# Ledger of designs, part 10: VHH binders against (2R)-3-sulfolactate dehydrogenase (NADP(+)) (comC)

Target 1, 333 residues: (2R)-3-sulfolactate dehydrogenase (NADP(+)) (comC), of Chromohalobacter israelensis (q1qwn5)
Amino acid sequence: MSRMISLREAETLAVAALEAVGVPRWEAEVTARALIDAERDGLASHGLSRLPFYLAQARSGKVVADAQARVEVAGSVIRVDARHGLAFPAIARGVERAIPLARELGLVAVAIGGSHHFGVAGAPVERLAREGLVAMAFSNAPSAMAPWGGKRPLYGTNPIAFATPRRGTDPLVIDLSLSKVARGKVMLAKKAGEPIPEGWALDIEGRPTTDPDAAIAGSMVPAGDAKGASLALMVELLTAGLTGSHFGFQASSFFEPEGEAPSVGHLMLAFDPAHFSDGYLEHIEALFQAMLEQEGVRLPGTRRHALRRERGESLELPEAVVDELRAYAVSRV
Key: E = the ipSAE of ESMFold2; O = the ipSAE of OpenDDE; V2 = 0.75 times the mean of E and O plus 0.25 times the DockQ between their complexes.

## First folded at step 1 (VHH)

Design s08 (framework vhh_enristomig; at its last look DockQ between E and O 0.06; V2 from the best seeds 0.00; counts 0 for: pae E 13.3 > 2, placed apart)
Fold by ESMFold2, look of step 2:
Structure s08 (fold): chain B 333 residues (1-333), chain A 123 residues (1-123)
Amino acid sequence: as target 1 above (333 residues)
Amino acid sequence: EVQLLESGGGEVQPGGSLRLSCAASGFTFSSYEISWYRQAPGKQREWVSTITSGGSTNYAESVKGRFTISRDNAKNTLYLQMSSLRAEDTAVYYCATVEYRYDSEGYIEFDYWGQGTLVTVKP
């Protein structure tokens, strides 16, 4: 069953649940907002359904509930140590520092280590784009993909996100994982008793498979095959590599309360286009116009923004999720 | 609006042939992967075949060598040529495509479905 709940009620409930497991108020508010924004954008897999897993991990100590991310600036690099807390507060602290620094220097990096699930990679780059900056974001994750030619998963699905401001309208936002398809589509096929198309996944022996059970036991195929595998390796190095964090094969699950912290890494880049050339915002509209002249072409991010407007001030959530959050909100650990 | 309309179903004797069609509109058909699925009475829906925008084809093991998927991009039409039909091929056949989108799970997320066309292979 589903239940309609207002944005304010959802936020109050999520914050209360997070505080009940020891997350300080500001960090709880930032985290709740990120998950609610994912719901508003139609990205339910990254929304409030994730919160019970974060709560269980905070209670078990896998997530350090009150970690208080540390920020150090070294020239154009903003170093953020998430200290095995939730990622969203660390992201927020990094972005807040990056905005003025990118305007000053033209190009900055935010390098976040010792972190957890990055959430919707498009969200922080969109925030930067609404501040007039061109942005990219990367995160690694627990392993799901093998090196090209191999069969043992070593890389996460490793999102790459990009955003640019646009004059007088919403930013263009690109947000993609490097697996050919979402792992969730394999899970849905399994639940429905349906095979998956060949080319989505490999079995445990590295062979193409149409069997969703074999796919779950095996690995996901990279988007663009060998090229996507190369990009996934790049993301591992740009994130976990640069920050001294766990690579995908060393990172624990984002879903299980047992074990050591996942300790993944993130990298964001912010560019002030005014430092690079004059007239960037007008110039890029020529490309978008040429794209939109073709029937059926949509700019990336258009669907998210339309859905955000349509949903207004209410969310539809599974009753089980709402009930679990309420149970946390009234408990003490 | 994306629309997919199947036709060509009917009743056939074992060993017979049928050609299914799926008329597509509301998107640039030639740029998208498109698939056939089927659902037998009382059973779960199963994937049958896929053809990519580049023309590459894949088939479920149960139909390989008997079914041929093809597309006519000038007519925005997907086809499934079925031959050597068996009783277990009795099902409602659906065409489906995906909406092109960007997110961290991948850039293909939403499926569009036709209403289906019934194929009955007599016992």
Scores: ipSAE 0.000, ipTM 0.153, lowest interface PAE 13.3, mean pLDDT 86
Fold by OpenDDE, look of step 2:
Structure s08 (fold): chain B 333 residues (1-333), chain A 123 residues (1-123)
Amino acid sequence: as target 1 above (333 residues)
Amino acid sequence: EVQLLESGGGEVQPGGSLRLSCAASGFTFSSYEISWYRQAPGKQREWVSTITSGGSTNYAESVKGRFTISRDNAKNTLYLQMSSLRAEDTAVYYCATVEYRYDSEGYIEFDYWGQGTLVTVKP
């Protein structure tokens, strides 16, 4: 069951729920905004449906509700310790510091350790792109994929995001997971009692399977097979590795209310095109024009940008999510 | 497989009390919110109460102050303490949970329901 809710009401409700579990006002607002933006962009999987899990974890202490991320700058590296709090405030602090520093130095890295669910990977890079910077973002997550040739999941789906400013329009935003197929599709097949296509998943023994049950118990195939597995490994090392955070197989679930903090890592790179060459925007636009001359071609991010503009001032949310948020908001615990 | 089994239903006089139980299995009970619904004869099923994994509670306006939802995670059991029962509370009461499966690209929602337990409030 779903219900319609205004953006204002959604924000108010989300912030109130977060504050009720001890999240400070600024952190609550930043988090709420991130989740709502996901909803607006048609990415409900990363929207307010995530918040009940965050709240439960805050209540249990798995997430440090009142954590304030610490930022340290050393040369071109911005180190952010999320202190086992929510990821969104830490991301925000890192991004805001990265903007002026990238303009100064030409290239900077934001390394975030001890963090939580990264949300929409395209969000922080889009923010940077809107400030005129080219950006990449990486995050590891609790284990979901096995190394190529292996059978036991060791690292997460490990998204990679990229964004660049464009002349006179929204930035190009690439946001991709390194799994070939979303696990959700496997779940749908299971529910329907149908097999899944070959190449989607491996069973617990690391063997290809078309059985949804076996797939769920096993691992998802990386996008691009061995190449995807290698990329996922790279992301693990660039995020959890560089920040000293938990690798996928060490990270607790983002969804379970109890247990140790997931303590995952993020990495963002920000490039100032002005430091690299003259006429960047004009130059890249030639590529985009060539792409768009082909009838079936769309630039990445176009759909999301359009949805944000079209959805207006209301969201459709699962009723259960809204009810749970209200329950937290009222409890003040 | 997720299973929900309601019990504790029966006949009670107006103003009386009754305690329902829902035994859950097949999933990590403590990780999920769980809810009570009810369906009166000839009416649509309606939400009654929810308790989150964190222990926060919410109630339909019609039962606020009269019903109390609680959970025992050690026993994988949901409870509904009903007091000051009214004729309009007569219904089959269902235990329900929503399981979310997430990955980096999306989520799937699964609704699970018990078979229900009948509560009849009559003189």
Scores: ipSAE 0.014, ipTM 0.233, lowest interface PAE 8.6, mean pLDDT 90
Fold by ESMFold2-Fast, scan of step 1:
Formats: sequence, C-alpha cells, structure tokens
Structure s08 (fold): chain B 333 residues (1-333), chain A 123 residues (1-123)
Amino acid sequence: as target 1 above (333 residues)
Amino acid sequence: EVQLLESGGGEVQPGGSLRLSCAASGFTFSSYEISWYRQAPGKQREWVSTITSGGSTNYAESVKGRFTISRDNAKNTLYLQMSSLRAEDTAVYYCATVEYRYDSEGYIEFDYWGQGTLVTVKP
C-alpha cells in the first residue's frame, strides 16, 4: 500500500519523528527537507525511506541526535565537525559559510568530518549553483570497492557531484556513484535467489562472479574499471583523508541501528566564476547549445528538475514509512 | 498504489483441489516477485511459495509436490493450484509482493499484502 501526502504534512511528520528521538528543531527541519527534496526529485532510495534508519540510530546513540555542527574557518578552508550527528545539518552549515567566502576569495573548500550518510550528492552543489557558484562535492561511505587488482573492499562507491549555474534556467547537475552498478541491486538479486550479470562484482578472491552471495562477501566493480578505481581512491583521500574521518573499511553501516558512529567525510568546492573570467554564463551556453543541437541529447539534471516541477506539493510514500514515522512522532519514544 | 486481491478460497474435502487467484493493480506486475503466505488459526503467518519476475519458483517443504504457483502477466494475476489438500492446509491465504528501493549503499524493502482468502479442509 502507498499513501499520498502533502509536502507540508510530510515535513511536519518527519520533523516530529526526528524531534521525538532528540534532534533539535533546526537540525530536524534541515534533515526533513533534504529527504523530501530527494523524494520530489525521484530519488526515493535517498528520501524519506531512509528516515526510519536514521531514527533508530539516533535512538541507540549511533547517531548523536543532539549534535550541533562546529564550524571553523582557516583561510579558504571551512572545517565542519558534524560531531557524529546527521550529515544534513553539517552540510547546511558549511554551505551557509561557503557562499560569502567564495564570493570574496574566488575559491573555497568545505571539509566535513565525523559525518553520516551524505544523501543526494547533487543537492548541495545545486544549492551553491543557485547562488551563482560552480561547485563540486565528494563523499566516502562504508566499504564496497577494492583497490584495482585487489580483493578486500576498502572504500565506498564514493559519489562525485558537480553543478554550474546557467543563465535564466536551472543549473546543470552531475551526480554519480563510482561503482558500475548500485550495490543494492546485488543485494536484491541475493534476496530473489537469482544470479547477477558478470562484470558487476568480484568474489572474496578477486575473481568475477555471477553469484550474489559471493559478490556481497567480495567487492563491487568500479565504473570504467581501473579508471573508476583511481577516482574512488581520489575521493577517499579528499574526504576521509583530508578530514581525519573513517575510511570505508573503518566505517559502520548506515542501515544497522546499533554500533559505533560511521564517522565518514565529505568535501565541497565552490568557485566564483567572476574571479576566473568575464562572461562565464554567456560563454558556457555556447557548449550547451552545441550539445542540444544533437537530437536525443539532454543536459545532466534535466530529469530531476522536470520531476520536481511535475510533483509540486505532494508525495506518494509507502504506507510502511508513514506508519513508522507516526509511531516515532507520537508514541515510540 | 499497490493493491492485491485474493479469491478462490472455500471449503474442500481432504485430498481435494482448489485454485487461488490474486489480482494485482497499481504496479508493473510483470517486474515483481510475488509470493503466497498462509496463516492457520492460532499460528504465525508462514511462507508457502514464491514466483520471480523471470518465472523461477520456490516452495515451502510442507507443500512441495502438492502446490503449484504460476503467474499470468497479461492478466496481472498470480495463481496457486493446490492439490492433495490436508487438514493442516486450513488457513487464510495471502498474496504478497515487495517493493525495493536501492542505491549504492544498499536497499530498503516495503511489504504489500492482500486481504486474504480462507481455505478450509474439512475432515
């Protein structure tokens, strides 16, 4: 069963559930809006269906529910300590500080440590792009991929996101994971008792496998093989490395209710194009025009922008999610 | 919106046969794994059989060789052909499916259940 819910009702419910487990009002609102925005963009696996897992981890203390991110500015680097709380408040604090500083200095980095699930990597870079900044974002995650030629998973599927403002229209947004296929697809194949295609994953000995059990015990294949593996390593070093956070092999699951904090890292870069050249917005449209003259070409992010407009003020959510959130909001704690 | 509606239940004598149907709507039926479960009076719900989107079938040991699960994707309907029925098969039979949401980290599942149809095997 699924249920139609207004955006206001969904936000009210999500905020109430978060507050019930000890998350303060502003942090709860920021988290709720991030998850609702993911639903609106058609990225439901990063949306409100994640919230019950966050709530369970907050209740157990794996997520520090009442954490308030600490922000320190050192030149062009904005250091954010998420303090083992949810990632979304830490991201919001970093973005808030990055906007004026990038306009002043031309380039700024936001380094977030001690954090949690980054969510939709495209969201914070789109936020920066709507302020006129070109942006990149990186995050690590619990282990899923091995070094190229290796067999033990050490780093996550490690998303990279990019966004640029455009004159008079929505930003271009790139948002990609570095594994060839989503890890969840292998887990679904295991549950169904069905094989996976060759090329998705390696077994514990580093050999290609079509057995989902062997794949889950082993590692995910990087997109572009050795090239993607190098990008995943780069992201691991830019995130967990630069922030002193847990590498993928040190990070706990985002789905297990108990245990130590994941303590993962994120990096965002914000560029003010006005510091690099004159007429950036006009100049980049020449490239986009050349691309769009080819039939079948769409700019990255177009589907997300279209879905957000189409869905307007309501969401369709699984009944199970609504019921779980209501249980937290009124009677669970 | 996912809806599942079971039918075909009734009373039957031991050794008899019965065919259950589950009419599905609100999702792309052909893409989903669909299962039969049952709940006998005073007992926990137990799994009976599953058919994958590709047509692979699995059965609980207690019904293997007696029950046959099948699907008609053109009609969005799941079937359970029951034969050699025993008193122990008396239960409310439910059809169920799972919606999955997945990403690079893992997956989340949501169970959907029908209302059930009663099968009574009278000695």
Scores: ipSAE 0.145, ipTM 0.576, lowest interface PAE 4.2, mean pLDDT 89
ESMFold2 (binder alone), look of step 2: mean pLDDT 80; pTM 0.790

Design s09 (framework vhh_7nfr_2)
Fold by ESMFold2-Fast, scan of step 1:
Structure s09 (fold): chain B 333 residues (1-333), chain A 123 residues (1-123)
Amino acid sequence: as target 1 above (333 residues)
Amino acid sequence: QVQLQESGGGLVQPGGSLRLSCAASGFTFSDYWMSWVRQAPGEGREWVSSISSSGGSTYYADSVKGRFTIARDNVKNTLYLLMDSLKSDDTAVYYCARDVYTYEGSYEVFDYWGQGTQVTVSS
């Protein structure tokens, strides 16, 4: 059964649950808003359904609940140490430092290490695009994909995101997992007790499976086979490699309550188009108009923008999620 | 206490123009993105337009793009919506709303709303 809840009530509940496990107010608010935004965008597998896992890990100490991200700037590189806390505060700190610096220098990199689940990869790049910046983001994650030809997962599904501002309308947002489908969808199927479609994942022996548990133990199928596997390796090196963080096979699960910190890495790039050419926004509309001339073409990000507008100030959340969050909120007695 | 007070609504003929104003008080106006949201009789809320805290970025719903202009005056703590070429479909109560910052700069996540101002477009 679902329950209707306002965005403010959802945020209040999520913040209370996070504070109950020791997350400070600002970090709790930033995290709650990121998960609520995912719900509003129709990305439930990255939304509030993730919060109980974060709460359990904060309670066990696997996530350092009271971690405050540290930021150091060296030229065009903004280095953020998440300090084994939640990723969302570290991302927010990096984004806020990137905006003025990208406008000054034309191009900046945000390198985040010692981090956690990146969430919706499209979210921070859309944030940068709404400030007039072209942006890319990359993250690694605990092992989910095997090297091409292999059976044992070594890399995460390693998302790539891109966004560009557009003149007088919503940014174009590309947000893709390098697996054929997002691993979060497998987790939702597992929680619902439902099978997954054939072609989404392989079991531990490298065989196709429709069992969510076998998929989680095995590996996700790369988008575009060997090509997607190569892109996942590239993302692994740009994220965990550049930040000195754990590679997927060294990172602990985002789904298990106990163990060592995952300590994964992220990279964001922000470009100020005014430093590269005059009239960028007008110039790119020529491409978009040519694309939209073909019936059936939709620009990336269109669905998420439409769903966000439709939802307004309220959400429908599964009763089980609300009940779990409420239980955490009162556990601080 | 946060207050948002709209004005400038009224009855106008199709093709006419109106300018809505929203006076903000009780918070640092220049720190917040601001939005206009409308609600037509019997329909849900529809986001119309948003403006960044500095006024450097503006965004519009496809239904109003090219006809409406959002602006702000951070010295006067006032948000504006200039509406040109009004259509019967623009008939709604228009609300001034304060955006809650999210990672996506979401203009549909609001924590305070004005009382609304009625805009009626009819002959």
Scores: ipSAE 0.000, ipTM 0.133, lowest interface PAE 15.8, mean pLDDT 85

Design s10 (framework vhh_7b18_3)
Fold by ESMFold2-Fast, scan of step 1:
Structure s10 (fold): chain B 333 residues (1-333), chain A 122 residues (1-122)
Amino acid sequence: as target 1 above (333 residues)
Amino acid sequence: QVQLVETGGGLVQPGGSLRLSCAASGFTFDDYAMGWARQVPGKGLEWVSYISSGGSTEYQDSVKGRFTISRDNAKSTVYLQMNSLKPEDTAVYYCAKTWEVTSDTYVYMDVWGQGTQVTVSS
């Protein structure tokens, strides 16, 4: 029950649906492009299948549909208040301010509070890398992982992303969920009626499970066990901690239509390599060439860039998603 | 550095009893919660019981009233006394070190021992 649609049609429908719930044009376009780019990159769990949930939360007021992100700059820190709106406009505002400031100062931080689902963490760092900046991004999210040794989820899967420009080619992009797999993959498996591999998740009693329903009720296993759990805690403190936002256990679901705002936090760091050394782009190619001399080695982000080029003209989307977006689009005056 | 060595498994008839022991080394035993989990060959791991550093205990419903977990901090050893054993209790039993967050927190087992086989058959 999937349907093929063009990128232009998908963007038009997504923008119209967002405007129908009170999201202004620019914010709607930014949000639509982020979700479409996720689809193009082969990351369907972060794509347009998320949009109906955003729309429902905007209708209920859980997401403030017409929120305008507030930006304040204090030295090297760009503080963004998303004001309980969608995250993508707040991220875009922060990135816009970060680019010229990083070039001036050499290093800037973008601290975003009162926010929502960060989406594909690799997307904003890739954007910064295409401007010649080395970048990192961090986000917290509603509870999915327990403290190491614990059973009750307190943190999200808390992604870390990194990107660097490269001379004459696509940026290297690292985009890591701190669970062994992204929680969205478990949700897709549930929707498909398929089991998950052992080692991905624990049930509510802390036992390994292959049942997606038991996994969603329980917790995700950290990548690298205790090491990943410590990284997730670090991300929680860098995001919700530094921005005064809700910790994972205080944040409401990105999928439930009603309730209080999730109010999660994000942090991005942008480095201008020219401020740190001469010849950065040439220097890093020595490492990449050494890596690629080994057969079977691929640089992080290669598959993402290839899929995006392949899917430049059309998307395959669930029929129900397309139908819901069309219903919103045709009802909009 | 952390080592957990389980002993005490064996063959027993339904209704019988066994006492499992787990000798721990490589960490400050008194500061950590300890637990037991079990696995039937070819099936997933199942949590059985835990004991906090303060002595609070919790049990899986299917073993509650039949199994008793205890610890001897002087010997860095945790025990599982298993009474009224059933064929369903047949499994490899693993000792695990856990991190204790609070006395009201259900703890997750983070370091597993090598296991000891328990077989309950007639």
Scores: ipSAE 0.000, ipTM 0.100, lowest interface PAE 21.9, mean pLDDT 84

## First folded at step 2 (VHH; from c16 with S57K; framework vhh_7nfr_2)

Design c16a (at its last look DockQ between E and O 0.01; V2 from the best seeds 0.00; counts 0 for: pae E 18.2 > 2, grease 27.5 > 24.2, placed apart)
Fold by ESMFold2, look of step 2:
Structure c16a (fold): chain B 333 residues (1-333), chain A 124 residues (1-124)
Amino acid sequence: as target 1 above (333 residues)
Amino acid sequence: QVQLQESGGGLVQPGGSLRLSCAASGFTFDDYAMSWVRQAPGEGREWVSSISWSGGKTYYADSVKGRFTIARDNVKNTLYLLMDSLKSDDTAVYYCAKDTYYDILTGYSEFDYWGQGTQVTVSS
């Protein structure tokens, strides 16, 4: 039950749906584009399927539909207060300011607080890389993982993303969640009535489990075990810590219209490689060449860029998602 | 448009062999890992085997390990499954599948595209 829809129609419908719940035009456009770009890259979990949740939260006031993110520059730090609005406009405002400032200073940070779901962490760093900057991005999220040795989830899956420009081709893009396994694999095992492998998750008592129901009630194991737990803590501090936002255990769900705003934090770093050395773009190609000489090695981001090319000007979406888009686009508040 | 066309199925006696093929078009074949997935009558889909984009790494379900061999020809854009020592439990429709990212939230399958399938029947 999937349908093909053009990118143009999908974007038009998503913008109309967001405007119908009070999101201003520009903010609706940047949000719709972020969701469409996730679909183009084969990242459906971060795509248009998220839109109904954003709409419901804007209707309830959990997301402030017209928040108008505020930007303040303090030296090499660009502070963005998302004011409990959608994250995508706040990200766009921060990136817009970061590009010229990084070219001037060589290194800048964008610190975003009071925010919502970050979307695909690889997307803003790729945009910065297409402007010639090396970039990293971090975000926290509602809790899903416990500290190493504990059982109570305190950290989100807390992505780390990185991108660098490449001469004459698409940027290299690294986009990592810090859980060992995607939660969706546990959900698929549950649907199939099959156990999950040991080492993926813990039950609510912090014990390793092969039972998908117990895993869903408990926590996910960090990628790299103790090292991943340390990285997740580092991301919490770099994001919610630096911005004065909610830590993962304080953040409300991204999926429910009830409750207080999630108020999560994000951090992006942008580096102008010309400030660091001469010939960066030529220099890094030696590493990529050495990697690609090994059979079976592919550079990070290759698959998402290939999917983007294959899909061209159309998307394949579940019929229910297309029907919902069309319904919201003609809605009256 | 991605197209995957399976062939080579048929009726086989227990202990026999079959070679399945999957012709791929509409995408850069050697950029992607490929998989075989099967569905027996009245059952859910079962992953059978996967191969990396270069062919350098292969993976098999325990139920077929030692009996099935996956291969690919990146010049001809073709995926293969050589099936030996077939038994009645191998009866299924076999699909060629192209990988994509996991869908944590929407419930999409891990695999982005499937072919129409080819029937393998092991009987008598």
Scores: ipSAE 0.000, ipTM 0.133, lowest interface PAE 18.2, mean pLDDT 85
Fold by OpenDDE, look of step 2:
Formats: sequence, C-alpha cells, structure tokens
Structure c16a (fold): chain B 333 residues (1-333), chain A 124 residues (1-124)
Amino acid sequence: as target 1 above (333 residues)
Amino acid sequence: QVQLQESGGGLVQPGGSLRLSCAASGFTFDDYAMSWVRQAPGEGREWVSSISWSGGKTYYADSVKGRFTIARDNVKNTLYLLMDSLKSDDTAVYYCAKDTYYDILTGYSEFDYWGQGTQVTVSS
C-alpha cells in the first residue's frame, strides 16, 4: 500500500528518525533532503526507502551516526573523510568547499573516503552545475560486477555522473550506472518468480544466466561489456583507490544492518568554464540545439527535472516505509 | 554532543600573560584542527590562531604573531592558547572552535562548533 505524504511531513519525519538514532541536526537535514529530492525526481530506489537501512545501520554502529565529516584542502584537492558516517553530509561539505575553490583555481577534485551509499550520483554534480561549474562524480560500491573474463564480483555498479550548466534553464545531468541493469530489477524478477532476460547477469561460474537466483549469486553484466568493466575498474581506482577506501570486494553491503562499515570512496571533479574559454554557455548550446533538432532526442536530465516540478508538494511512499520511519522517530534510540 | 569549554580568561595588565584552556568532548579531538577566535565589543569575530590535528602546524593572525602560542594535548582533549605581551587591543571574548574545514597550506579554517567563550580583559 502507498501513502501520500507532504514534502514537509516527509522531511520532518525523516529528520526526526535520523535524529532519533543519533544523527546531528545538520547531517540529518542534509540526508533527508537528498532522499526526498530523489523521490521528487522519480528515483524512488534512491529515495526514502533507503532510510530504514541507514537507520538500522546507525543503530548497530555500522554507520557512525554522529560522524561529522572532516574537510582538508591542499592545493586543488579537497579531501573529505566521511568517518564512516552517512555519505550525504560528506558530499555536501565537499561540494560546498569545491564551489569557491573551483572558481579560484579552475579545476578541483573532491575526494571522499570512508563513506557510505552515494545516493543519486547526479545530485552533487547538479548542485555544482547550478553554481556555474561543470562537474563529474564517481563512486564505488559493494561488489556486483566481475572483471571482464572473470567470474567473481570485484567492482560495484560504480556510477558516473556528469553535469553542466545551461543558459537560462536547468543543467544537463547525466547519471549512469555501469551495470547493464540495476540489481534491483533482478531482485524483482526473483520475487515474481520470473526469469530475467539474457545478457543481464552471469552465474557464479561466469556464464550467462536467466535464472534470478543464479544471477544474484553471480555478477551483473557491465554496460558495454568489456568497456563497462574497464570503466568500472577506473571508477574503483579513482574513488576507493585514491581515497584509500574499500574496493567493492572489500566493502560491506549498504543494506545489511550489521557488519563493518562499507567505507567506500567518492570522487568529484569541478571545472570552472571561465578558466577554460570564453563563451562556454553559448558554445555548448549550439550542440544541444543540434541534438534537439532531431526528433526523439532529449537532453539527459530533462525527465527528472520535469518530474520534480510536476510532483508538487506531495510524495507517494510505501506505507511500510512511512511506518518504519515513524517507529524510529518515536523510539529515540 | 560536541562540547567546548573555555577557561583561563581574566583581567590582566598590559604586558601580562594569560593561558587559556579549552576542554573538548563529544568528538574525536585529534581528528580535528582547532582554532581560537575572539570577539571584541562592537566588533566581529576575528580569527586568532589555528592548530592542525597533530599539532604539527600552527597559524596565527598577524596581530598576535610572536606573542601568542597555540598548543594542544590530544591525550587530555585540551586546546591551549598562551598569550604573552598582552595589549589593550587583545581585550575580547575568546572562543575555542572546532574546525570543519582546514586548509593545510594557508591555515584557513571554518568552524562548526565553538564554546561559550572566556573573557580576557587587558587594562591598566
């Protein structure tokens, strides 16, 4: 069953639940907003349905509830230690520091270590783009994909996100998972007792499979096959590698309530177009116009932006999620 | 919860010395750079000094350089400010601050928490 809830109520409830498990007010607000924005954008898989997992992990200590991210700047590098807390506050702190520094230096990197579930990869780059910056974001995750030719998962789905400002309208936002399909779709198939399409997954032996159980026990096929696997490796190295965080195969699950901290890594790059050339916005608009001249072509991010505007002041959430959040909010663990 | 408690302030004559202390709790002290900030009556907050997590680097405002020394004891979770050769212009409420942001090259810091402050009055 679904329940309609206002944005205000959702925020209040989420913040209260987070505070109840020991998350400080600011960190709670930042996290709540991130998840709510995901809902608004039609990305429910990254929305408030994730919060119960975070809360459970906070209770167990898998997530350090009261962690405050540390920010250190050296030259063009912003180092952020998430300290095994939630990712969203660490991301926010890094992004906020990146904005003025990118304007000053032209190009900066935000390297976040010891972090958690990255959420919507497009979110931080969109934020940067709205400040006039071009941005990329990378994150590794618990293992889901095997190296090409292998059979054992080592890499996460390892999203890549990109955003650029546009003249007089919303930024272009690209948000990619490097798996051909989301693992969640396999889970849905399993739940439904249905096979999955060919090409989605490999079994434990590295062989193609249409059996959801075998797929879950095995690995997800990378987007673009070998190319995707290579990109996933790049992301592992750029994120977990550079930050000294856990690689995918070392990272605990984002969804299991107990265990060691996942301690994954993120990397964001922020470019100030003004440092690179004059007339950036006008220049790129020519490309977008050419794209849009073709029937059926849409710019990345357009749908998400539209959904956010259309959804208004209410969300539709699973009743179970709302109930669970309320339970946390009143328990004051 | 983060707590910072300043002490050691008081009335001192020009040329005198004071030692401020800040007792920190509610966070891993040695994971954060720490700073002293002061606010004189009618004026805004002024950065005084910062110290890195390990204590290996220290930074000072020009106005206090050579006179003040920032130090920390990570075992005792305590931040110190040794103030020598005090001047009337040093009169202010001094705050201990936990750094959220620290530039290791410049010493620039941003703060997320600070204490209630301790009054330092330099007067003849």
Scores: ipSAE 0.023, ipTM 0.399, lowest interface PAE 5.1, mean pLDDT 92
ESMFold2 (binder alone), look of step 2: mean pLDDT 78; pTM 0.783

